# VH-VL binders against q9umr5, part 33

Target 1, 268 residues: q9umr5
Amino acid sequence: SYKPVIVVHGLFDSSYSFRHLLEYINETHPGTVVTVLDLFDGRESLRPLWEQVQGFREAVVPIMAKAPQGVHLICYSQGGLVCRALLSVMDDHNVDSFISLSSPQMGQYGDTDYLKWLFPTSMRSNLYRICYSPWGQEFSICNYWHDPHHDDLYLNASSFLALINGERDHPNATVWRKNFLRVGHLVLIGGPDDGVITPWQSSFFGFYDANETVLEMEEQLVYLRDSFGLKTLLARGAIVRCPMAGISHTAWHSNRTLYETCIEPWLS

## First folded at step 14 (VH-VL)

Design pl10
Fold by OpenDDE, last read:
Formats: sequence, structure tokens, C-alpha cells
Structure pl10 (fold): chain C 268 residues (1-268), chain A 122 residues (1-122), chain B 112 residues (1-112)
Amino acid sequence: as target 1 above (268 residues)
Amino acid sequence: QVQLVQSGAEVKKPGSSVKVSCKASGGTFSDYAISWVRQAPGQGLEYLGYIIPIFGTARYNEKFKGRVTITADKSTSTAYMELSSLRSEDTAVYYCARGSYDSTGYEPFDYWGQGTMVTVSS
Amino acid sequence: DVVMTQSPLSLPVTLGQPASISCRSSQSLVYSDGNTYLYWFQQRPGQSPRRLIYKVSNRDSGVPDRFSGSGSGTDFTLKISRVEAEDVGVYYCMQGTKWPFTFGQGTKLEIK
């Protein structure tokens, strides 16, 4: 039988968004037990990411326990960061494929149509002011806000992304790296027409430098230092990069071609 | 420059709800945290929660067990605090406060409203 | 939750004399960025609270220099070098390092 699939949603999202994905999985992998975790939906997805990690951990532990052969994770948008953190803190997870579906893995520095109702475009340049404070860090968006023009503030104030990246020293860095490396495959999915993840290369661990030039994964300090295991994963052939153009952010989980090309091969 | 003006005093029965408003003027609204603090007669200050309007949601002190709802209307630069299932112990002056920014970052509670007295009695 | 403990709770002071209020936190208030988010507030009778000090030792605009904040980690102090009549009121410390943010009990400063 097929390994169970656990789905984690993104910001302002719910389980309903994954109805097409469920259909695709059922069609191509009949009998697969798919669990879309209905936690922290809607505005609750703005809760601190560590709180979300704890909640999702409680939900996935029983599922993993009943699946000794392993499970697959499909984690969408903000959910991809939640899942990465989850795999970092769990020393006994049995995840075969971790599918990061258009996730801001190296952070977010953008305010696109998807987020326009939150704040105007003009706020992007000033968001560091509130985000890199205790008050701001109580919201998920700030937990992975990565202002390239205020890298010092990011490194010091980010209570989530900087930690799971190992960009700031902490006592669990070695253990988290070890835990994360238990993953069988890391499948990175994203594309230039996403319109939300900014830069879109963040889904592939690329990001802006101080001049807002996008550097690739292999140019990132987290890779060069192997701070959480990216270099190691790449070396053993465990990283899969699946870029696709022509897909908007809200369509990653519902596009059939994307599913067949980037997701389905890793659900066996 | 920045002023916070709160709604008037309220007298409520136990079990009812009260909604206090806090209108900000003299500056921007969305990128500051608006905090709600209350003070029972002769007692100290208690943090209820706060909202950052650009995010559209609030953080709550769990002590209130979901009875507090904090919202913000960016179009009117007004924050609201609603407290439900009122009890006598909720009798207090309720304050809203807004932060500011300095050269080192965000600092909360730079500006305070005048307070709103809420009396809960049978 | 972080417990903020002030001492004394009542502080009678003679005009012109110095005053000192202690605030102790149940855990370190040093945030990841190296800052310590400890605040002092003054509340005069019948008025809204007023922020005096932010981040341990920074005075707000308009706050007389006779007020000073100091401390580190878990121990903090607000000092008034020469108490004046207008200083009568209740003083609160507050931590903004860990949610939920919490206040001390308050210290009531009165003139003897």
C-alpha cells in the first residue's frame, strides 16, 4: 500500500483548498490515506509559528506511529516552514518525502496581491520595524520576514526562521540538523509566476542579498555552512528541485500538470 | 501629535458584552501595535491583548479565556475591544495605548487613551 | 508567565529626598536581539498611565532627568533623585520580552 500523506496548509488557508490535490492523489494512488490537518485555519494561521509547530506535531505523531513504513508530507506556502521546523524538532520522525509546495523557505520580503489586504505595498520597506520586535514576532508573518536591508535585525530578532536555519547560534542547532537529515527526499516546488513568494527563489532556498540581487541556494551561507543540512542533503541526492512557470500561488495545490510533474513521483 | 480617544463610560449587567472603541489620530495607524490594558478600582494594570492592524488579528492574554476580542478598522483608524460574559470582576477602567518607533526600533505604550470606565453590576 | 515583582509596594518619601523602586522578573528579560524590554510607567492620581522609561534606561521625551532607570537580566531599578510633589502616583514596571507581557504590582509613591 501507499504511504500515508499528511498535508499542511498555508497562511489564511484551510483544508478545503486541497480538495483537488486529494482527488489527484486518490486517482493516481488509490487507497492512499490522506490527512489534511485542519489546524490554525484562517486568521489563526497568524499565530506564532512555534505554536503552530507544536500543534501540528501533536497531530502528526499519532499518524506517524501508525505508519511504520513512513509518511509523506505536502506542505504548502507557510506550511512548508512549519514542516521544516517540525522535522527539525522531531528526533523520531519517519518522513520519506517532504514536499515543500511554494514555500518561503528562505523567508519573505514582499507584499503581493495575496497579502495586499493586510498592508499596502509601501509597508514592505518598513515592516522590519514592527516585525523585528517582541510584539511583531508573535505573528507568523514576522517569524519568516527576511528584510535583506536589515540583516542584522533579522539575525538577532527573528525567533523562528533564523533559528531553524541555524543562522543564529543556539543549543539545539546540531540536534535539529540531525533530525532534519532523517528526511528521505526534500522536494522543492515553486516558480517565477507565483506572485506571492518574494523572491520566488525563496522556495528553492534562494534569496536577496543586500542589493536585492537573488542568490541561489548554493551561494547562501546556510548552505555553505551546512547549518541545517542542505549541503549534506544535496550531496546525497536527496534534494529535488521542481520549478514550474505559469502557476500562481493559489494554484500550486490544484494544478494537475504540476501534480503529475512535481508531486506524484514522490508519493510512492 | 498622536492622540487616542476612547468611547464613553459603560454600565453593563452581568452576562452582557461591552465594546470599547479607541480612535487614533495624528499619525499612521496600521503599523503600530494597539494594546489594551485594564485597571480595576484601586488595583494594578493588567494586559488584555494587542493588535497590529496590518495583520488584522490580535494576541490575547489567555487569562481571559476567549472572552476578549480585539479588532481594528484601518479605514477609520479605530481599534475595538469587546469583552463578553461580563462579571463584576470586569469592572475597571480600560485603556488603549499605541506604540512608536525610535532609532532602535519599535516601542509600545508611547501614547495612551483617556480610559473608559466599565461598570458591571446587577 | 513572567512574574514581575515590585518593591516596595508603598513608598512614602519626603520632598526633595531620593526614591528608589525595585522590579524583579522571574526570568531574564533579555531578548534575542540583546535588548531588554523593561518599561517603567507613571500613573498620577486620576490620570492615564504614562511611559517614563523604555528598554531599562531610556527616558521618554518630557521626562525629567531626575528619573533614571537601570538594571539588567532580572533586576531593575527606577530612581528619582529628588522627589517633587508632582511625582505622587503609582509606578509600574512591565516586561515586553515574553508573551504575555506582564506588569508589576505597582508602587504607590506618596509624600510624607
Scores: ipSAE 0.936, ipTM 0.971, lowest interface PAE 0.5, mean pLDDT 95
Fold by OpenDDE, fold request of step 23:
Structure pl10 (fold): chain C 268 residues (1-268), chain A 122 residues (1-122), chain B 112 residues (1-112)
Amino acid sequence: as target 1 above (268 residues)
Amino acid sequence: QVQLVQSGAEVKKPGSSVKVSCKASGGTFSDYAISWVRQAPGQGLEYLGYIIPIFGTARYNEKFKGRVTITADKSTSTAYMELSSLRSEDTAVYYCARGSYDSTGYEPFDYWGQGTMVTVSS
Amino acid sequence: DVVMTQSPLSLPVTLGQPASISCRSSQSLVYSDGNTYLYWFQQRPGQSPRRLIYKVSNRDSGVPDRFSGSGSGTDFTLKISRVEAEDVGVYYCMQGTKWPFTFGQGTKLEIK
């Protein structure tokens, strides 16, 4: 019997986007109970991420309870951050594989085509002004906006990413780390042709320095300090990195090759 | 320079809906939060919600239990506040306000509309 | 929700005399960035509200220097050093630290 799979969608997304993924899972792992959580769909995905975390938590708890052998999480785009937070706040989760599917795990800082329809081309450099305010932090986009040129504001004003990363001290940092480390495997998926996640290495916990040079996970302070357990996970072989070129952001959940290569192996 | 001009007074029946507009001029529109606040006669100010147009969605005071809908049209630099299932208690002056940026960051309520009186009466 | 409590609710003042309005929050208004998002608004009779003070003590442009804001944490004060006739109206404090953002009840300043 296969472990249940829980799917969490991304920004401006819905369960409909995962119809192909469902087909692939059913085909390759027949009998798998797959639940695509239909919460915070569409524009509701702009609600504060902590609110989303709470909502998704309420949905996953019953599923986990019915699956003592464990569950798998497939979390797409913004959903990957939601899931990471879920795993951080839940001291009793039983997640075997956490599959982060093209998620801005280290934040977002870019005006890609996907964001251009939302923001003017010059907004990338100025979004920090609204995002790093109480008014901005009530929107999910701002919760993981990571402006490398305003790191101080990020560290102090980010009400979500900076916290789950352990980049800002908080009383739950140790516990969240402990909880997150309960995960069996962290599967990081992304690629250079994503076109939305910026930089694309964010899906692998890479990110810009102050000069917009992309540093890898192992060069990040969160890793070096093991603030939420990345270093520990890597050391015990629990991190899987699956980069793939030629995949656009909206195709990560529908590409068969990607599924077979990066997702399927972890659904056992 | 920035001005907020709201739509005119409304008289509505209970159970109906009202939609108030707030047109901004004299500056950019999308990257500022437009807040909606109401004030019942002789009462204080109440925060209904706000929208940051670039995000395309609003934040609502849950006190209104989903009766408030705030939208923004970037093409016309106009924000809207719709209140449904109107009650007599919804009789109030409704204000829109816009924030601004200074050296310290974003600050709300720098500019105010003139207010729109909404009367709910049988 | 954060409750903002103003006192007094009615403030009769003699012209030329100082006035002081207190605003207390049910919880700290210090945001993660270290700022305190406490605002003061003035509403003259028949007019829209007007922001006077932002972030506790910053006076908006055009606001006379006789207005001053102070405080920290949960206790804040708006002071008018010398009340003038044009100061008649209702004053509101507001917190912008935690959603939903909330106003105080208002303090009605009148001339004796």
Scores: ipSAE 0.937, ipTM 0.972, lowest interface PAE 0.5, mean pLDDT 95
Fold by ESMFold2, fold request of step 17:
Structure pl10 (fold): chain C 268 residues (1-268), chain A 122 residues (1-122), chain B 112 residues (1-112)
Amino acid sequence: as target 1 above (268 residues)
Amino acid sequence: QVQLVQSGAEVKKPGSSVKVSCKASGGTFSDYAISWVRQAPGQGLEYLGYIIPIFGTARYNEKFKGRVTITADKSTSTAYMELSSLRSEDTAVYYCARGSYDSTGYEPFDYWGQGTMVTVSS
Amino acid sequence: DVVMTQSPLSLPVTLGQPASISCRSSQSLVYSDGNTYLYWFQQRPGQSPRRLIYKVSNRDSGVPDRFSGSGSGTDFTLKISRVEAEDVGVYYCMQGTKWPFTFGQGTKLEIK
């Protein structure tokens, strides 16, 4: 029998968005118990990410308890950050595959086609001013906003991303790294035609330097210092990178070729 | 220069709702926190919540148990606060306020509306 | 919620004399960025509040030098070195470090 699958949605999202993904899993892995968590839907997805992590933690505990052999996580967009935080704060998680589906793992810095009505043009260069304040940090987008031109403000004011990346000192860094490293596989999915995640390489732990040149995962300080275990996981053969062109942000969970190529092999 | 102009005084019955508007002029609107604060007669200030219009959602003080709804209309530079299931204790002056950006970053409550008296009486 | 406690709640002062208002928080107001989000407001009779001091000790534009803010951690003070007639009103501290952001009860400054 197949391990249960838990699905965590992203910004402005809901459980209905995953109906096609559920169909694919049922076709290829009949009998798999799939739970799409219906927490923080729509505008509630803008609540502080630590509030979302707490709510999702409460929801996954009973599912994991009923599956002692382990579970898989499929976490979409902002949901991939929620899931990574879950893996760090839960010393009792039993996640085998963590599937990060077009998630801004190193942060977001961009006016997105999907969010243009939310973010007026040319706002990205000034958003740091409110995001790196207590008023902005009460909203999820600011929790992972990563302005490469104001890295000092990011490092000190981020209430979420700088902590789970181990970029700012905190007393739980060693424990969070240990917990995260218990995952069996980290599956990174994304692509250049996403249109929302900016840079799209954030889904693979890549990000901008101060000149807006993308540095890959292996060039990032968090990887080089192994701050939360990326270098260890890669050396262990536990990181799978599955880029795919031609998929827009809202289509990752409804593309059969993507599912068959990047997701299906990891749903044992 | 930035100015916040609120809607006029209102008299309401218990159990009804009130919606107070706050129109910003003389500056930008969408990337600031627009806060709502109230003051009962002879009493101190209570923070109800705030919206950052570019995000389209608000943070609320839990003390009001979901009775407060804060929205914004970016096209008219107007924020709204609606308080439902009114009680006599909700009689207060309601203020909106906007922050500013300067050399120290974002700072709250730089500009205040004139206040809107809401009286809840049978 | 972070509780903000002001003292005194009523402060009669002779014109030209100093005034001092204390504000204490139930927890540290130091944010992860090293800033302390503590603010002081003045509300003159019949008017909207006005921000006087931001981040503990920074005077807003147009605020006279006789106003100063100080403190750290959980204990903060607003001082008026020489009270003038226009200073009559209620003074509030507010914390902006942890949501929900909260005000002190207010200190009513009166001229004797």
Scores: ipSAE 0.849, ipTM 0.924, lowest interface PAE 0.7, mean pLDDT 91

Design pl10
Fold by ESMFold2, fold request of step 23:
Structure pl10 (fold): chain C 268 residues (1-268), chain A 122 residues (1-122), chain B 112 residues (1-112)
Amino acid sequence: as target 1 above (268 residues)
Amino acid sequence: QVQLVQSGAEVKKPGSSVKVSCKASGGTFSDYAISWVRQAPGQGLEYLGYIIPIFGTARYNEKFKGRVTITADKSTSTAYMELSSLRSEDTAVYYCARGSYDSTGYEPFDYWGQGTMVTVSS
Amino acid sequence: DVVMTQSPLSLPVTLGQPASISCRSSQSLVYSDGNTYLYWFQQRPGQSPRRLIYKVSNRDSGVPDRFSGSGSGTDFTLKISRVEAEDVGVYYCMQGTKWPFTFGQGTKLEIK
């Protein structure tokens, strides 16, 4: 039998967006219990990410308890950050595959179509001013906003991303790393035509340096210092990178070729 | 000159709703926190919530048990606060306020509206 | 919620004399970025509040030099070195470190 699958959605999203993914799983893995968590939908997805992590944790506990052999997580966009935090804060999680669907794992810095839809004018160079304040950190987009030109503000004011990346010291850093490392596989999915995640390599733990040159995962300080376990996971052969061109941000969970290539193999 | 102009005084019955407007002029609107604060007669200040209009959503003080709704219309540079299921203790002057940016960050409550008296009486 | 406690609640002062208002928080107001998000507001009779001091000790533009803020952690003070007639009103501290952001009860300053 197949391990249950838990699906966590992204910003301005709802469980309905995953109907095609659910269909693909049912076709290729009949009998798999799939739960698409219906929490923090629409504008509620802008609530602080730690509030979302708490709510999703409460929802996943009974599912994991019923599946002692393990579960899989499929986590889309902002939801991939929620899931990574879950893996860190839960000392009793039993996640085998963590499948990250075009998630801003190293943060977001861009006036993309996604942000342009929110903002009538280009704002990326100025958003740090409110994001790196207590007023801005009460909103999820600011929890993973990563301005490479104001990295010291990011490192000190981020209430979420700098902590789960181990970029700022905190009392739980060692325990969170230990918990995260219990995952069986980390499956990273994304691509250059996403149009929202900026840089798109954030989905693979790549990100801008101060000159907006993209450094890959293995060039990142969080990897080199193994701050939350990326180097350890790569050394175990537990990291899978599955880039795919030609897919826009809203299409990752409704593209059959992407599913068959990047998701299906990891739903044991 | 940034200026916040609020709608006029309201007299309401218990159980009804009130919607107060706050129109900003003389500056940009969308990338600031627009806060709502109230002051009961002879009492101190109480924070209801705030909106950052570029995000299109607000943070609320849970003390009001979901009775407060804060919105913004970017095209008119106007924020709104609606308080429902009114009680006599909601009688207060309601203020809107906008923050400002200094050289390295955001600071709240730099500009204040003139206040809107809301009286809840049978 | 972070509780902000002011003392005194009523402060009669002779013109030209100093005034001091205390504000204590129920927990540290130091944020992860090293800033302390403590603010002071002045509300003159019949007027909207006005921000006086931001981040503990920084005077807003147009605020006279006789106003100063100090403190750290949980204990903060607003001082007026020489009270003038225009200083009559109610003074509030506010914390902006942890949502919901909260005000002190207010201190009513009056001229004797």
Scores: ipSAE 0.844, ipTM 0.921, lowest interface PAE 0.8, mean pLDDT 91
Fold by OpenDDE, fold request of step 17:
Structure pl10 (fold): chain C 268 residues (1-268), chain A 122 residues (1-122), chain B 112 residues (1-112)
Amino acid sequence: as target 1 above (268 residues)
Amino acid sequence: QVQLVQSGAEVKKPGSSVKVSCKASGGTFSDYAISWVRQAPGQGLEYLGYIIPIFGTARYNEKFKGRVTITADKSTSTAYMELSSLRSEDTAVYYCARGSYDSTGYEPFDYWGQGTMVTVSS
Amino acid sequence: DVVMTQSPLSLPVTLGQPASISCRSSQSLVYSDGNTYLYWFQQRPGQSPRRLIYKVSNRDSGVPDRFSGSGSGTDFTLKISRVEAEDVGVYYCMQGTKWPFTFGQGTKLEIK
């Protein structure tokens, strides 16, 4: 039998957004128990990410307990960060494939059309002011806002991303790394035509330097220092990178070709 | 100069709802936190919650167990605080306040409204 | 929740004399960025609160230099070097480090 699949949605999403994905999984992997977690939907997805991590943890623990052979995670957009944190704090998770579906794994620094409905004016250059404060960090979007021009503020004020990345020292860094390394495979999915994740390479742990030049995963300090296990995962062949062009952000979970190419191979 | 002007005094019955407005003028609106604080007669200050309009959602003090709803209308630069299931204990002056930015970052409560007295009585 | 405890709750002071208000937090107010988000507010009779001090020791514009804030970690103090008649009112400390942000009980300053 196929391992259960747990789906975690993104910002402002609901379980309904994944109806096509469910259809694809059912068709290609009949009998798979797929659970789309209906937590923190809509505007509630703006709640602090650590709060979300706790909520999702409570939901996945029973599922994992019933699946001793392991489970797969499909985590979309913001959900990918939630899942990574989840795997970091859980010392007993049994996740085989962690599929990060167009997630800003290395943070977000952009106000694309997707974000413009939330931010009516270009706020990219100024969002650091509110985001890197206690008031801003109570919102999920600020928890992974990564301003390359204010790296000091990011490193010190980011209450989520900087911590799970091990970019700021904290007492749980070693344990979180150990826990995260329990994952069988880390499948990173994203693409240049996403239009939301900025830069799109963030889905592959790439990100801007101070000159807004995109550096690859292997050039990132988190990789070089193996602060949360990326280098170790890569070394043991546990990281899969699946870039795909021609897919907009809201289509990653509904595109059949993407599913067959990047998701399906890791559900067996 | 930034000013916050709140709606007028309210008298409500227990179980009803009240909605207080806070109109901001003299500056931008979207990227500042609007905080709501109340003060019962002769008592201290209590933080209800706050909204950052660009995010469209508010952060609430869980003490109120979902009775408080804070919203913002960016087009009118107005924040709202609605309190439902009113009790006599909700009798208080309700204040809105706005933060500001300086060279060191964001600082809350730089500007205050004049307060809105809400009286809950049978 | 972080509990903010002020002392004293009532502070009668003679004009021209110094005043001191203590504010203690149930946990450290040092944020990850190294800042301490401790604030002091003044509320004169019949008026809205007014921010006096932000981040422990920074005076707001227009606040007389006779007001000063100090402290670290969990222990903070607001001092008035020479109390004036206009200083009558209630003073509150507030922490903005951990949600929900919380106020002290307030200290009522009166002239003897």
Scores: ipSAE 0.936, ipTM 0.972, lowest interface PAE 0.5, mean pLDDT 95
Fold by ESMFold2, last read:
Structure pl10 (fold): chain C 268 residues (1-268), chain A 122 residues (1-122), chain B 112 residues (1-112)
Amino acid sequence: as target 1 above (268 residues)
Amino acid sequence: QVQLVQSGAEVKKPGSSVKVSCKASGGTFSDYAISWVRQAPGQGLEYLGYIIPIFGTARYNEKFKGRVTITADKSTSTAYMELSSLRSEDTAVYYCARGSYDSTGYEPFDYWGQGTMVTVSS
Amino acid sequence: DVVMTQSPLSLPVTLGQPASISCRSSQSLVYSDGNTYLYWFQQRPGQSPRRLIYKVSNRDSGVPDRFSGSGSGTDFTLKISRVEAEDVGVYYCMQGTKWPFTFGQGTKLEIK
């Protein structure tokens, strides 16, 4: 039978958003136990990401214990960062496929959808001022805000992303890398028409340099130094990149072609 | 110049709720931390929580265990603090405060409201 | 929570003499960015608090140069080189390094 699937949602999200994904899994993998974790919904998704990681950890432990042969993670948007941190801090996780569904894995440098409606003038150039302070770091968006024009501030002030990327030295770096590398496959999904993740290549561990030119995963220092295991995973053949054009941020979990192409093959 | 003007004094019965407003003028509002602190008569300052209006949600001191709600209305540049299940020990002056930006980045508590006395008595 | 302990709690002082207020934190206030988020506030009788000093030693605009802040790690000091009558009030330290951010108990400065 099929390994259980655990779904972790994103910012301002809820379990209802995944109803179509659940339908697709049931059709192609009947009998699969799918759990959409109903934690940190709505405004609670803005709580510090380390608080979310702790809460999701407590929720996944009993699910993993009931499935000694392993589980799969499907983690959407901000949820992909929560899941990557889970894989680093859990020395006993049994995740086979980690499916990252349009997640800002190298950070975000763009206005969010909920801000554009209220603030037509761009906020991205100024947000670093509060995000790179203790007051800003108490909110999840600031935990992965990555201003390429203030990379020194990011590296020093980020309480989350710079740590799980191994971009700032910390005593857990070696243990976190070892834990993350126990994953069977890393499946990266995203595309140029997402409209929210900025740059969209962040979903594939790409990101801006200081000139806002996108450097792909293999050009990133975190890859080159193998700081949390990306180079090792790629050499092992464990990284799957599945880009797809024409899908907006809110449609990744409700597109059948995407599911069949990018998700279905990894739900063994 | 930047000014924070709070709503007027309130007298409340135990068990009720109070909602204090804090209107900002003379500057931008949405990308600052708007903090709420209180001061019981003859006592020190106590931090209740803060909101960064652009994010639309607040951080709370757990000491108040769900009794405090902090919100903001960006269109009117007004922050609100609501305290429920009032007790006599909630009698205090309630202040709002806004930070500022300087060469070292974000700095809290640069501008303070005038304070709102909330008295809880039967 | 980070506990902020001020000493003394009451500080009678003669006009024109120096005053010193200590603030100690239960853990280091150095943040990951190298900054120390330690603040000093003054509250004159009947008034709202006023920020005097931010990040240990930086004097706010309009604060007289007789006020200075110093310290590092867990131990911090506010000094007034020559106390004036207008300095009467309560002085608070506050940490902004770890949520929830916390105030000291206050030091009441009075002219004796």
Scores: ipSAE 0.834, ipTM 0.918, lowest interface PAE 0.8, mean pLDDT 91

